# Designs tried in a protein design chat: VH-VL binders against p0dw94. Part 25

Target 1, 243 residues: p0dw94
Amino acid sequence: PAGTPAGAGASAGIGSDTGSNASEDSDMFPTIVFGDTVIERKEYVAALKAQHGAARLYFRQTYGVDPAEDGWDKAHDGEVPCRWLASRAIDELRRRHAAYLIGVDLGQVADDSYASIVARMEAVNSGNAELKSDGGIVYGRTGFDIDSYLSYELSALKNAYTGDESNPGMSLSDDEVRRYYDEHDWTKDGVDGKTPLDEVRGNVKAQMRSERYDELVSQRAEAIDVTDLPWDALYRFTAGRLG
Short names: E, the ipSAE of ESMFold2; O, the ipSAE of OpenDDE; V2, 0.75 times the mean of E and O plus 0.25 times the DockQ between their complexes.

## First folded at step 5 (VH-VL; framework fv_ucenprubart)

Design p5 (at its last look DockQ between E and O 0.02; V2 from the best seeds 0.00; counts 0 for: pae E 8.1 > 2, placed apart)
Fold by OpenDDE, look of step 5:
Structure p5 (fold): chain C 243 residues (1-243), chain A 119 residues (1-119), chain B 108 residues (1-108)
Amino acid sequence: as target 1 above (243 residues)
Amino acid sequence: QVQLVQSGAEVKKPGASVKVSCKASGYTFTSSYYMAWVRQAPGQGLEWMGLINPSGGSTWYAQKFQGRVTMTRDTSTSTVYMELSSLRSEDTAVYYCARGRLWSYFDYWGQGTLVTVSS
Amino acid sequence: EIVLTQSPDFQSVTPKEKVTITCQASQSIRYYLLWYQQKPDQSPKLLIKYASQSFSGVPSRFSGSGSGTDFTLTINSLEAEDAATYYCQQSSSFPPYTFGGGTKVEIK
């Protein structure tokens, strides 16, 4: 008797941003502002999607429940999955915008707004398309979507920041490098033991700079005050997007 | 040569506002340079007030001055401004603008502006 | 807020003697410490950046050392022109930045 394959439970994903008209007041995206930058609905929804899996995992691990099955608005020991997810999405956006704001402050990018990011993406895509049409070789992705572009640009910002020793935290003393080296394992493939500092000094410095940059971004992110956000409205919006 | 030229001395009454200017020359605001404001009360030490990115307009204020201080810039004239409101006698000080190499150090300083707050 | 404590507040020193000024931070600032010199009726001038790097035009008799929480400015051989107040300043990570209370050095 051929066992009927257990039906792949439809992973209740975050509903598509289909501009349906008259949905109830509960479906309206509230105005969210990070300092002087307005957070776009699309941007927030993308952040929700990115954190959706993490939210499910957290509740499974912490409470033994799957919000997708048990409900996103059900409280578990005081924690509500949709609120947790919303908070995580905001934190992700804070971090992203913090990185951009650092870039703006250093003159690496002109604006941290979503519209500006999209405009830059489109400019890059158009340039690549033109280059290709002219018989040029475009190395890498010929076209970015917004998520891939964000990843690309944020990496570029980080690299640019960490590549300049004059930037805050990027100047490293020999003593700091030595200490960091001593505190970490530096192994090369095929070599037994800790690789001498002289052979890995560049990697040590790169890692240190990377970590310091991440710390800087985190600190800047924390400086973005989200206390006065319309959290209740945001929770309702979030709940409405969760199947 | 980098120069920071500040506005002249000011005498204000308590409760008033003062706006000090700092005109920069010898470099461009489009660079990775910041401008800090530091004050010094008579016979006292240096007190950091805040920082502005003249290119982007971003500001950071010391908590002590939050709500009373406003730093602005005019890129067309390469001038940075510091406005301090609700002045008190304890605000009597020499106010300095100082160019910051990013956030790290202040390499050039204005000549200072004396602000006297007296009834 | 990071607090910087300088010591001593005042020193009267004979020319050609060594001067040592200390700056202690309330928390680790790594090497993000600056030293400034301020002469009477003048604006501060940068001496040392990143705890130990001399700024351009600074005489070799000035040196900085330290990391973490404890820093030192040294004048190896005091000159008459070195009579001034010296300030440490921290620039750890992001603002706010803070100054030490200052150390006044006078010539005997």
Scores: ipSAE 0.017, ipTM 0.554, lowest interface PAE 7.1, mean pLDDT 87
Fold by ESMFold2, look of step 5:
Structure p5 (fold): chain C 243 residues (1-243), chain A 119 residues (1-119), chain B 108 residues (1-108)
Amino acid sequence: as target 1 above (243 residues)
Amino acid sequence: QVQLVQSGAEVKKPGASVKVSCKASGYTFTSSYYMAWVRQAPGQGLEWMGLINPSGGSTWYAQKFQGRVTMTRDTSTSTVYMELSSLRSEDTAVYYCARGRLWSYFDYWGQGTLVTVSS
Amino acid sequence: EIVLTQSPDFQSVTPKEKVTITCQASQSIRYYLLWYQQKPDQSPKLLIKYASQSFSGVPSRFSGSGSGTDFTLTINSLEAEDAATYYCQQSSSFPPYTFGGGTKVEIK
């Protein structure tokens, strides 16, 4: 069965909290805690936006309706779009926080809080701005928004994990690699049949490690118990945000 | 419904090796569940020895047993094995297998296998 | 390696009285603390997961509390069937997963 976080209480004793870019809306947004970590309103709203299209697709395919046009509060065979979307947003946050918690366990980051992520993003942006103002060269992004910084940092966490064979799941036996290769398509353009294992071994191993990392993140996310969240309050907040 | 059935008691002399089996049933053996080995000397507490992932055969051993313990599995029989070498009288214990996930708890335990090491 | 220190080693308690067992971790394990019960000649049985959550089928007289480094198992009204040895265990993110030394509870 799925792991369940325990020890009710706020996450005030772990990580940092900037608060500087947050809009306070405490009368509507309930207190949400994953284990020791408070979930910020801004990160929840961002997760809603990220899952918005998935909700529209699901209800269109399943019921022939578009919640953006037909309403987010109307039930369809027992499913209510805003509640479906809220659950998906919480699941997205569980996966992201799980990836950060793996990073905490490896000493890569101090905590999984949104405030800490924002603080790191702002530090990077400030450093780039100072370099540019001094006449230096800043290659690539001049500054991150939170979405691009999250994507960047999550990728870095995954690469650090999968690049170390001593991490759980990252040591691959020859039998495992051969079996994975046999079960997948390794065809190249202009080549009849699939590419020999010896020519693609690195790619096979990288794909295996990537999939195993994603499974570990899913296992970690299952350990974040969301059963006792204030779901009714969260549903009301979500409905109000969607209009 | 989930059951872990271990091999029978063993009597060994110092310097020998022992191999204990744990046959799993009632769930998918190569799922996300790992198998742990925990031992208990007479009148003493529980001591974690290591963990094996049946899906890929990856292992993690407690430092105390590193170099003396080997854990393997046979997916065709849904069985995990623990082999402890260079036995000493201090290795006399009941050896348990237990099922669990990473970051989790051990929900099902085998019945235990008594290994006695004596001259 | 994280060391778990249980107290007391032994406790003899009058039936229906409260039993308190403590477990201290050598470093923070957040809420990844489990409690097991082991009766004579039996395998361990999970009682409490994640510091304070009762496992399925566990009598309500058993409860757990704590976080970080200090944890407590409480039996609020000891029954005869509760005579056993109790172990804490930590399962913070990666092995090794260590156990406390145990606390034997007897009925007086």
Scores: ipSAE 0.013, ipTM 0.537, lowest interface PAE 8.1, mean pLDDT 84
ESMFold2 (binder alone), look of step 5: mean pLDDT 91; pTM 0.915

Design p6 (at its last look DockQ between E and O 0.46; V2 from the best seeds 0.00; counts 0 for: pae E 5.0 > 2)
Fold by ESMFold2, look of step 5:
Structure p6 (fold): chain C 243 residues (1-243), chain A 119 residues (1-119), chain B 108 residues (1-108)
Amino acid sequence: as target 1 above (243 residues)
Amino acid sequence: QVQLVQSGAEVKKPGASVKVSCKASGYTFTSSYYMHWVRQAPGQGLEWMGLINPSGGSTWYAQKFQGRVTMTRDTSTSTVYMELSSLRSEDTAVYYCARGRLFGYFDYWGQGTLVTVSS
Amino acid sequence: EIVLTQSPDFQSVTPKEKVTITCQASQSIRSYLLWYQQKPDQSPKLLIKYASQSFSGVPSRFSGSGSGTDFTLTINSLEAEDAATYYCHQSSSLPPYTFGGGTKVEIK
């Protein structure tokens, strides 16, 4: 049965007469590559889980249906919930890998592979465990799971980028800062109207840098070409995970 | 069809400023596309100067031009501008606008604007 | 700043012969190398994106190869209209974006 990278098969639902089918081939994760980097099954499945609620909310708001009740394979004006979810999961992975690739370009990390991230997490966890075992002091978290490590490391990459004015986009002219301040609401407790720029200059600059970094990540993510992914196989795998 | 049309040739004295325009058509101006500026001195190669995001107006300048170049846009006319100040003879070049993402390839180029700096 | 070194600076080539142009990056740019053609008195035109992908409408005689630091543009059988200057360009995830010095190709 394993002759295809993906598949569909007999339904596993109560009353096989529902017309919904899954197959053992739906367990086979297709090979997904972002440029030179292989996407691991675990990171894709985690992205699906993270976006599951967003998919339910989107279809509820847009079409008045809940895919968890009405089915993940049923089209609504050309949109299929499991395909929508798969695409959104891929887009979230594109953004994550994009942030890592910026870090690679700056020499902050070796690569964007999931295996490399897991290896770094395990090294940190092992080092902290050895310190604790030897009676040493470990401040803060002594163990990461992959989700908490990703959150930690992505934040560290962003802070390292935005905290260095020599990085592209992080040098802000006084005119740019003034213009941004004028275009946004800077209300502060205890003052009527806008808080003076001199009192919020640091916050204005931090917000500008954060937005420019996010813009860089988004544009880098768009450059990860996913047109030629094995989408049919990915959709079948995704549908099999949802039922 | 995407088209980028630049302003006409200019002759400037050293110490002056020049402002070159680039009018975009055939696509959504405030989309995810950026406008890059690239110059080419006579008989020489291409030199990237910087870019602007027409959506929001953020700019990124090559270090060589930081402090001398200002890029702006007017969304009502779908036009970007590049202003280079404190001109000197080595700024004599054809100035191109080019459409692209923040990075990646430039798929459409303006016709170029010759700026001559002479005393 | 990533330096792109093109070679050769100039080629004079008999029609129908193969043209090879190289571009070396000062550090790895993975596959983020582009090739442009600039004919006399014209704006540059994109030929090859991401090292090896032909842009729409580009004749099949143009091809690109390479990754990392070493890249090649090939014109398999030179046509008269291919007389131009060719530039490599890197556009990795971070500016500044840089160009090679150019390779002028002329017909013998």
Scores: ipSAE 0.221, ipTM 0.646, lowest interface PAE 5.0, mean pLDDT 85
Fold by OpenDDE, look of step 5:
Structure p6 (fold): chain C 243 residues (1-243), chain A 119 residues (1-119), chain B 108 residues (1-108)
Amino acid sequence: as target 1 above (243 residues)
Amino acid sequence: QVQLVQSGAEVKKPGASVKVSCKASGYTFTSSYYMHWVRQAPGQGLEWMGLINPSGGSTWYAQKFQGRVTMTRDTSTSTVYMELSSLRSEDTAVYYCARGRLFGYFDYWGQGTLVTVSS
Amino acid sequence: EIVLTQSPDFQSVTPKEKVTITCQASQSIRSYLLWYQQKPDQSPKLLIKYASQSFSGVPSRFSGSGSGTDFTLTINSLEAEDAATYYCHQSSSLPPYTFGGGTKVEIK
């Protein structure tokens, strides 16, 4: 008797922005503002999607439950999955916007608004399309979607910051590089033991700068106050998007 | 409780150097906090001089003090130092160390160190 | 460099009166404005962070408001112990950091 393969349980994803008639009140995205920047619905929903897997994993590991199966509104030892997810999404957005604001200070981008980001993406896509039409070679992606563009641009901002030693934290002394090297494992394929510092100095510095940049972004993100956000409305909105 | 304790008052001649210390306690010295130096001339406002990252020792100085100021740290004693060289009468001030983060605020201050530059 | 202009430079105020101090930035600093209080022969103390958030232990009579370029520190009912110099400070960008010129508040 051929055992019928257990049907792949449809991963209850975050509902597409298609207007299913959930109660008109639950579908309204509240006004969220980070300083002078309004957070758009699309931006928030994308952040929810990005953090959805992490939320499920957290509750599985912490409480032995899957919110996708047991419900996103069910409380576990005082934690509610949809609220947890919403908070994580906001934290991700805070970090993203913090990184962009650093970029603004450096003159790399005009502002941190979602509309501005989309506009830059479209400009890049159009430029690449034109180049291609003119017989030029476009190296890499011929077109970005918003997620891929965000990843690209944020990496560019990080590289620009970490590439300038005049920026706070990016000047490294030989002593601190040596200390960092001593505190971490540096292995190279085919070499037994720790690779000599002289062979990995560039990588050590790059990693140090990367970590310091991330710390800077975190500090900037903390300055974005989210205490007075309409959390209840945001939780309702989030719950309504979770199947 | 977080505490910043600075070294005592100094009297220096023009052209000399002064080194002020700031000992930190009550928190992890090599955490994400920077140590800032701010000075105040008699009867004047506050002037930011620079910062040091106690964890790595990296520094950033205000342009006005570049070439004359050196900030260092000793992680074993949780102490930050500010050295100012080529002293002038205009450098007469109370010098403060203050704990803070980038894009943050100065939440704890030292008691201040008076440096007097006189002929 | 961001310049912070405080007004007024000096105020002599009767106890229980309202005190208002303004700080104007040369460019937008969003909400990255701090207020410090400095009493004679003392170190500065943080009062308000990020334009409107009271620091721990600060009396409720102190409040901050504003965004962008214009900010206000308010003492709703002045107490004798509030005689001090007040400074605004910005942390909106990478260093250098800057302070306002200060506002001295004296009791009549």
Scores: ipSAE 0.197, ipTM 0.702, lowest interface PAE 1.6, mean pLDDT 90
ESMFold2 (binder alone), look of step 5: mean pLDDT 91; pTM 0.923

## First folded at step 6 (VH-VL; framework fv_ucenprubart)

Design q1 (at its last look DockQ between E and O 0.01; V2 from the best seeds 0.00; counts 0 for: pae E 19.2 > 2, placed apart)
Fold by ESMFold2, look of step 6:
Structure q1 (fold): chain C 243 residues (1-243), chain A 119 residues (1-119), chain B 108 residues (1-108)
Amino acid sequence: as target 1 above (243 residues)
Amino acid sequence: QVQLVQSGAEVKKPGASVKVSCKASGYTFTSSYYMHWVRQAPGQGLEWMGLINPSKGSTWYAQKFQGRVTMTRDTSTSTVYMELSSLRSEDTAVYYCARGRLWGYFDYWGQGTLVTVSS
Amino acid sequence: EIVLTQSPDFQSVTPKEKVTITCQASQSIRSYLLWYQQKPDQSPKLLIKYASQSFSGVPSRFSGSGSGTDFTLTINSLEAEDAATYYCHQSSSLPPYTFGGGTKVEIK
């Protein structure tokens, strides 16, 4: 299949393999690049779907409207729902790709491309199927779809990062732990007031590390510059997906 | 500057219909604001009847009024209409239009239209 | 549908005294409760939005409080012009929107 759209016109008795009335949705998706990584149409569409509810909630709370009923193209104080949704989807992809790029920097994964993630998922699925076939024992999930694999791998990246005190931000001083404990509520059943620090120190540190990891991901996501994306083309593609 | 001006009082017989108008001015009629209709029977409280999206013309009616109420709009005159059919004496009320978002507060109200249903 | 129950139905109050009106929702509406004032022969007027936020031009003697299911409108020092019926209102979700039954406040 060529990347060139078929032209209009009548044939002078010579056939062509390319149709002129094919769906143009895939031809409308612009080239989106995060640094060195091409964003696949499939991962963008999945991000739109995942953020659809957030867009409806945001416009309901902020403007008292539901884009699914009131229209995705109508401006509300300068905000257009389909553009808001597109930007939100890009931001969510930035955060996901940032988490993968941290993993790349630490040698945990090869790259952040959607194709590479799919390939890793398929390799895991094939290996598990082969182990079952050969009588081996497979622990955990026996087959992933892409959404479950992303969730699994992102959790694994976070756990590997936060579980190693040598990683940036994961070494916590006693003063930092005490300040965090003092600034938060640590109640539990059957205890009046705050649970003593010595009883919850591990939980305090785990929560601190989780929050620091999320901040590192956010900072890495900001390094993925999206200012020069083909936003107008992306907005048109997004509007077409919403109907 | 925002104004909602309703049509005048009506006297109707049981079984008839009434159509109340609400003309909006001082803002963009086909914006994100909805027009709500609220009625108040003599000596009684406020009862929400439904709403219309002036931009799309879509409506939501309270279950109690389903099948008897119709809300429409005319974007060329910035006017919404509420029609209540099969009137009965219990429909005697002041009918208000009120501007609001899909949810939230009503910031501007019409002056009210008294509809009296008597035999 | 969310039911709003106001109390009391009626109060007769000496000028300058404090008025307290309560509104109870049948389920949590967080802070999405509004208060309206309606004087005889007039349209309702918004007083308090989102439980406790005074609307523009509302005298400072009016205040609101509460969250979840239990809400209160307070008039610190009642003036003669405050004789009116007061309604709570919720629109925390999609329709139907509901009003409380009203509280009529008269000057004694």
Scores: ipSAE 0.000, ipTM 0.374, lowest interface PAE 19.2, mean pLDDT 83
Fold by OpenDDE, look of step 6:
Structure q1 (fold): chain C 243 residues (1-243), chain A 119 residues (1-119), chain B 108 residues (1-108)
Amino acid sequence: as target 1 above (243 residues)
Amino acid sequence: QVQLVQSGAEVKKPGASVKVSCKASGYTFTSSYYMHWVRQAPGQGLEWMGLINPSKGSTWYAQKFQGRVTMTRDTSTSTVYMELSSLRSEDTAVYYCARGRLWGYFDYWGQGTLVTVSS
Amino acid sequence: EIVLTQSPDFQSVTPKEKVTITCQASQSIRSYLLWYQQKPDQSPKLLIKYASQSFSGVPSRFSGSGSGTDFTLTINSLEAEDAATYYCHQSSSLPPYTFGGGTKVEIK
């Protein structure tokens, strides 16, 4: 008797923008603004998708429940999964926009708007396509999607910031470097013990600068006030996209 | 309660150095707050000098003070220091430490330290 | 560097009158404008954060408004204790941070 393969439980993903019949009210994305920058629906939905797995993991670990199975609107000890996810998505967006705003201050990018990011992506893609057509070698990805481009550009911004010692926090004294070195383990594969500072000085500095940059981004993100966002509407929208 | 207590008044000759201290209390010194230094010449406005991250020791100085100012911290005593070298008469001012976050505000200030530079 | 221009430099005002101080930025600073009060022989004190939010303990007669490049501090009914110099400050960009030139308010 051939055992019927157990049906792959449809992973309740975040619904695609294709309008399932959820009530007209649940489909309207509220206007949310970070300072002078309007957050686009697509941008928010992408952030939800990025944090979806983390939300499920959190509730599984904390409450022993999977929101995908038990419901995203069900409260557990006062926490509601869809609200938790929405909050995390907003936090992710705050960090992203913070990084871009730092880039704006440095003159690396014009603004932090989603439209501007997309425009830059398209420009890069077009440039790469042209280069390829001209017989040039495009190293790496020849075409970015928005997620890959965001990762690329954010990394580029970080590298540009940390690569210039004149930027805030990027100047490191010998004493600071030594202290940081002493406080951390620096092991190399195949070498017993802590690697001498002179051999890892560049790596130490790079790590210090990276961490300082991340702290900078974090502080900038916290400065983005989200207290007055239409949270209830955002929760409804989020709930409507889940299950 | 958050408190910033600065060192006492200083009188210096031109060409000398001055080191002002700012002891922080009432909060976690190595938290996300930076310590800023702001000075005010007699009868003049406020001038931002620089900042230090007490946790990481990272600094940023205003261009005007580059090469003359050094900001340091001692985490064991929750104290920030500002040293200004090659003093001039124009450096006569009240120097303030102020707690603040990047892209934030200065919510607490020290009482100020008068530094007088005179021949 | 972002330049903040305050106006006026000086005001002599009768008690209970309305006081208006303006701060103009050389470029957009969104809402990252702060207002400080400094009384004679005292350290500056934060009054308004992020253009319009009152700091804790600040009397309701103080209010801030504006966005982008143009900002206003208003004292709805001036009290004798409000004699001070007021400074605007911007925190919209990476350092250096800048202050306005200050507005001295005296009581007639």
Scores: ipSAE 0.025, ipTM 0.611, lowest interface PAE 4.1, mean pLDDT 89
ESMFold2 (binder alone), look of step 6: mean pLDDT 92; pTM 0.924

